# Ledger of designs, part 36: VHH binders against Actin-related protein 2/3 complex subunit 2A (ARPC2A)

Target 1, 318 residues: Actin-related protein 2/3 complex subunit 2A (ARPC2A), of Arabidopsis thaliana (Mouse-ear cress) (q8lgi3)
Amino acid sequence: MILLQSHSRFLLQTLLTRAQNLDKAVELDYQWIEFDDVRYHVQVTMKNPNLLLLSVSLPNPPPEAMSFDGLPLGAIEAIKTTYGTGFQILDPPRDGFSLTLKLNFSKVRPDEELLTKLASIREVVMGAPLKIIFKHLASRTVAPELDRLVAIMHRPNETFFLVPQADKVTVAFPMRFKDSVDTILATSFLKEFVEARRAAALNTAPSCSWSPTAPQELEGAPKETLSANAGFVTFVIFPRHVEGKKLDRTVWNLSTFHAYVSYHVKFSEGFMHTRMRRRVESMIQALDQAKPLEKTRSMNNKSFKRLGLNEVNHTNSK
Below, E stands for the ipSAE of ESMFold2; O stands for the ipSAE of OpenDDE; V2 stands for 0.75 times the mean of E and O plus 0.25 times the DockQ between their complexes.

## First folded at step 21 (VHH; framework vhh_7nfr_2)

Design W5 (from V2 with S52T; at its last look DockQ between E and O 0.08; V2 from the best seeds 0.00; counts 0 for: pae E 8.7 > 2, placed apart)
Fold by ESMFold2, look of step 21:
Structure W5 (fold): chain B 318 residues (1-318), chain A 121 residues (1-121)
Amino acid sequence: as target 1 above (318 residues)
Amino acid sequence: QVQLQESGGGLVQPGGSLRLSCAASGFTFSKYWMSWVRQAPGEGREWVSSITGSGGQTYYADSVKGRFTIARDNVKNTLYLLMDSLKSDDTAVYYCTTKIREGDWIYMDVWGQGTQVTVSS
């Protein structure tokens, strides 16, 4: 799941420090913006030192967002499922924010695992529409927003689209890179990625295609949201891909696809004169097998497998 | 009884300005984000602008960014859209809208009846 591989480092540090120092009454009023334009606010008052308010403001909602309330469809339910009953969701949220959670440390003493999940709240909220739509696909029931284009914006430059249909969901990624070298490397990688999946001819993995132009399923989307310089990658998700325990793996694989490509581009730049030109079959297996991408501590590749976490947390530690 | 009622539309020359208003009743106005959406003749609906419940953050479609300003008065329960530098492409019926959350997985969409804006030479 994406929340197990990515979190805000500063938010986690703040939560851990507070949980470890409950005996010391302090005033906290931390507000910050991370590189991906998500704004966080943590408040603790001396009058109520066991209460912590965590507020989150998401980036500008894309056109045709599933909700005009600033939260994606299913976000409140995803929060309740992920964090349980130990948190209160304020309604309305604190002024200027999309979401506010109230934690009472005297009633619930969260461990580090739960605090890490809380620090991944952005990913929990942003992934909620994927999970809702895929739950309906797995049950072969009518999904909300059927046949409508659904935009998923995990990061400002990493918006991707879902087109739910009666018996499949088409997922399309416009791939954008700011540097021309990155664009060339990413395009080459993506073409090899798609060819390797085609050559493998595996019916158990979602079909995948690449195109230099927007696929037909994105017809009618605002042209600015379809700006891509490394083409478009499209996956087709059938019920068999999201049944049972595969649901969370598929949600995680799709939610981390941009980070996976970015990791490969960064790796290629770091080892230019000793280039790896092997087929991308091993990386296709990693994408299809979400378990190896959750938490791997191998000495040979530990830095590469935590790429998404480092990108989010490192860039906002000023 | 939740209601939204727009006003302030009219005929304007290109480059002109209009201010739209939307009166809200029957719900806690300051709790909810509000949006403007427009529909040109024979076209689908196009999102124009949104504003947070407090008014602290505003959002705009690229087609209107820099020309339109959304605002709200939470004392008067009124949403505004100030439209400057109007173009023929801005001709449409403008609706104010919100989405009211009634529980887990349940939302109610609220729309006004719309106000016509026509930009003609």
Scores: ipSAE 0.012, ipTM 0.366, lowest interface PAE 8.7, mean pLDDT 74
Fold by OpenDDE, look of step 21:
Structure W5 (fold): chain B 318 residues (1-318), chain A 121 residues (1-121)
Amino acid sequence: as target 1 above (318 residues)
Amino acid sequence: QVQLQESGGGLVQPGGSLRLSCAASGFTFSKYWMSWVRQAPGEGREWVSSITGSGGQTYYADSVKGRFTIARDNVKNTLYLLMDSLKSDDTAVYYCTTKIREGDWIYMDVWGQGTQVTVSS
């Protein structure tokens, strides 16, 4: 499973560069937009070279998704847990952003590990609800405040669902693609994915299934959230999958699952296009070879003199 | 102060029975799931059983299923574990545990001190 690097590469590079140049009086003010409409802003001032401000704009959660102040549930706690005491959450965040972190490099060593964690801020925030649910699962409990069905945003205007129970958590992904070809490729990929996992599932990995229709566990969900042209993928997570260090891995895998699928679909599409192009080229070449040597019949260019219409008018005046 | 206190452990012969109790204080007992976890010498913690806040649903590890019964008395703020047909492998310190919400999606793990159960001939 090509572990899609969950961190922002650009953010990481920016942070690494800054860390390497802490002694230099260089101001940083970078804003950029990444996939899924996530916007980052990194700022460092000359006045406070050890202070880094990281602002993140996340897509607005859909109505079905549980959110607090524009963030996923548990996001603040996840941040605190992940980054420790060397940071401050600004309240309110900077204008236009969902979250602003102030990192003090005088208090924390900006090593690669910390910077990688910072570059994974999206995943930390987006995975926060899952982490909470799975922590309960690890203890064979369910958070009392959780509904039977929990929706978590993983893409703009898209949610996947969890059904937390004491002995298992069912995770269901409505799979949606905009392009008809992508939909076909995705559907095929997902079927193969599920089959491959079944074959391998003699192993410690969560079981998964694919269905063209919403699983029964999603009963009660808003109808608009259950549209999935590439079907539904369902994982069943057991406590054994979220024990110790496995918890974070499982959170990551699920949080990035759609991205993983999308990546493979795109790759497949590219491959198919390349193959088709080659085939077309081959066909054209074959056709060109099959063209009979039309003998250059010297078509004598008989210059059809355009008889100018002008001559007719003169005669009738006598 | 939030507190869990286990009792009822002891020495028992194989095939014997014990009843563990956990007295809860400092929180609304009926709102929270409760669990028993055990730790054998030299081993990690093993989940044994859980019960919902209302007591309507119970869950058991495969190793204890059919032998152990978890129950609760929400009036007495007490969790119970009835252990029947005890085996040597059941020898462990048994802990009562719960997760209490302290804030917005902030949970605190609460553990008792544990009670020793020894199954030996």
Scores: ipSAE 0.292, ipTM 0.692, lowest interface PAE 1.6, mean pLDDT 86
ESMFold2 (binder alone), look of step 21: mean pLDDT 88; pTM 0.887

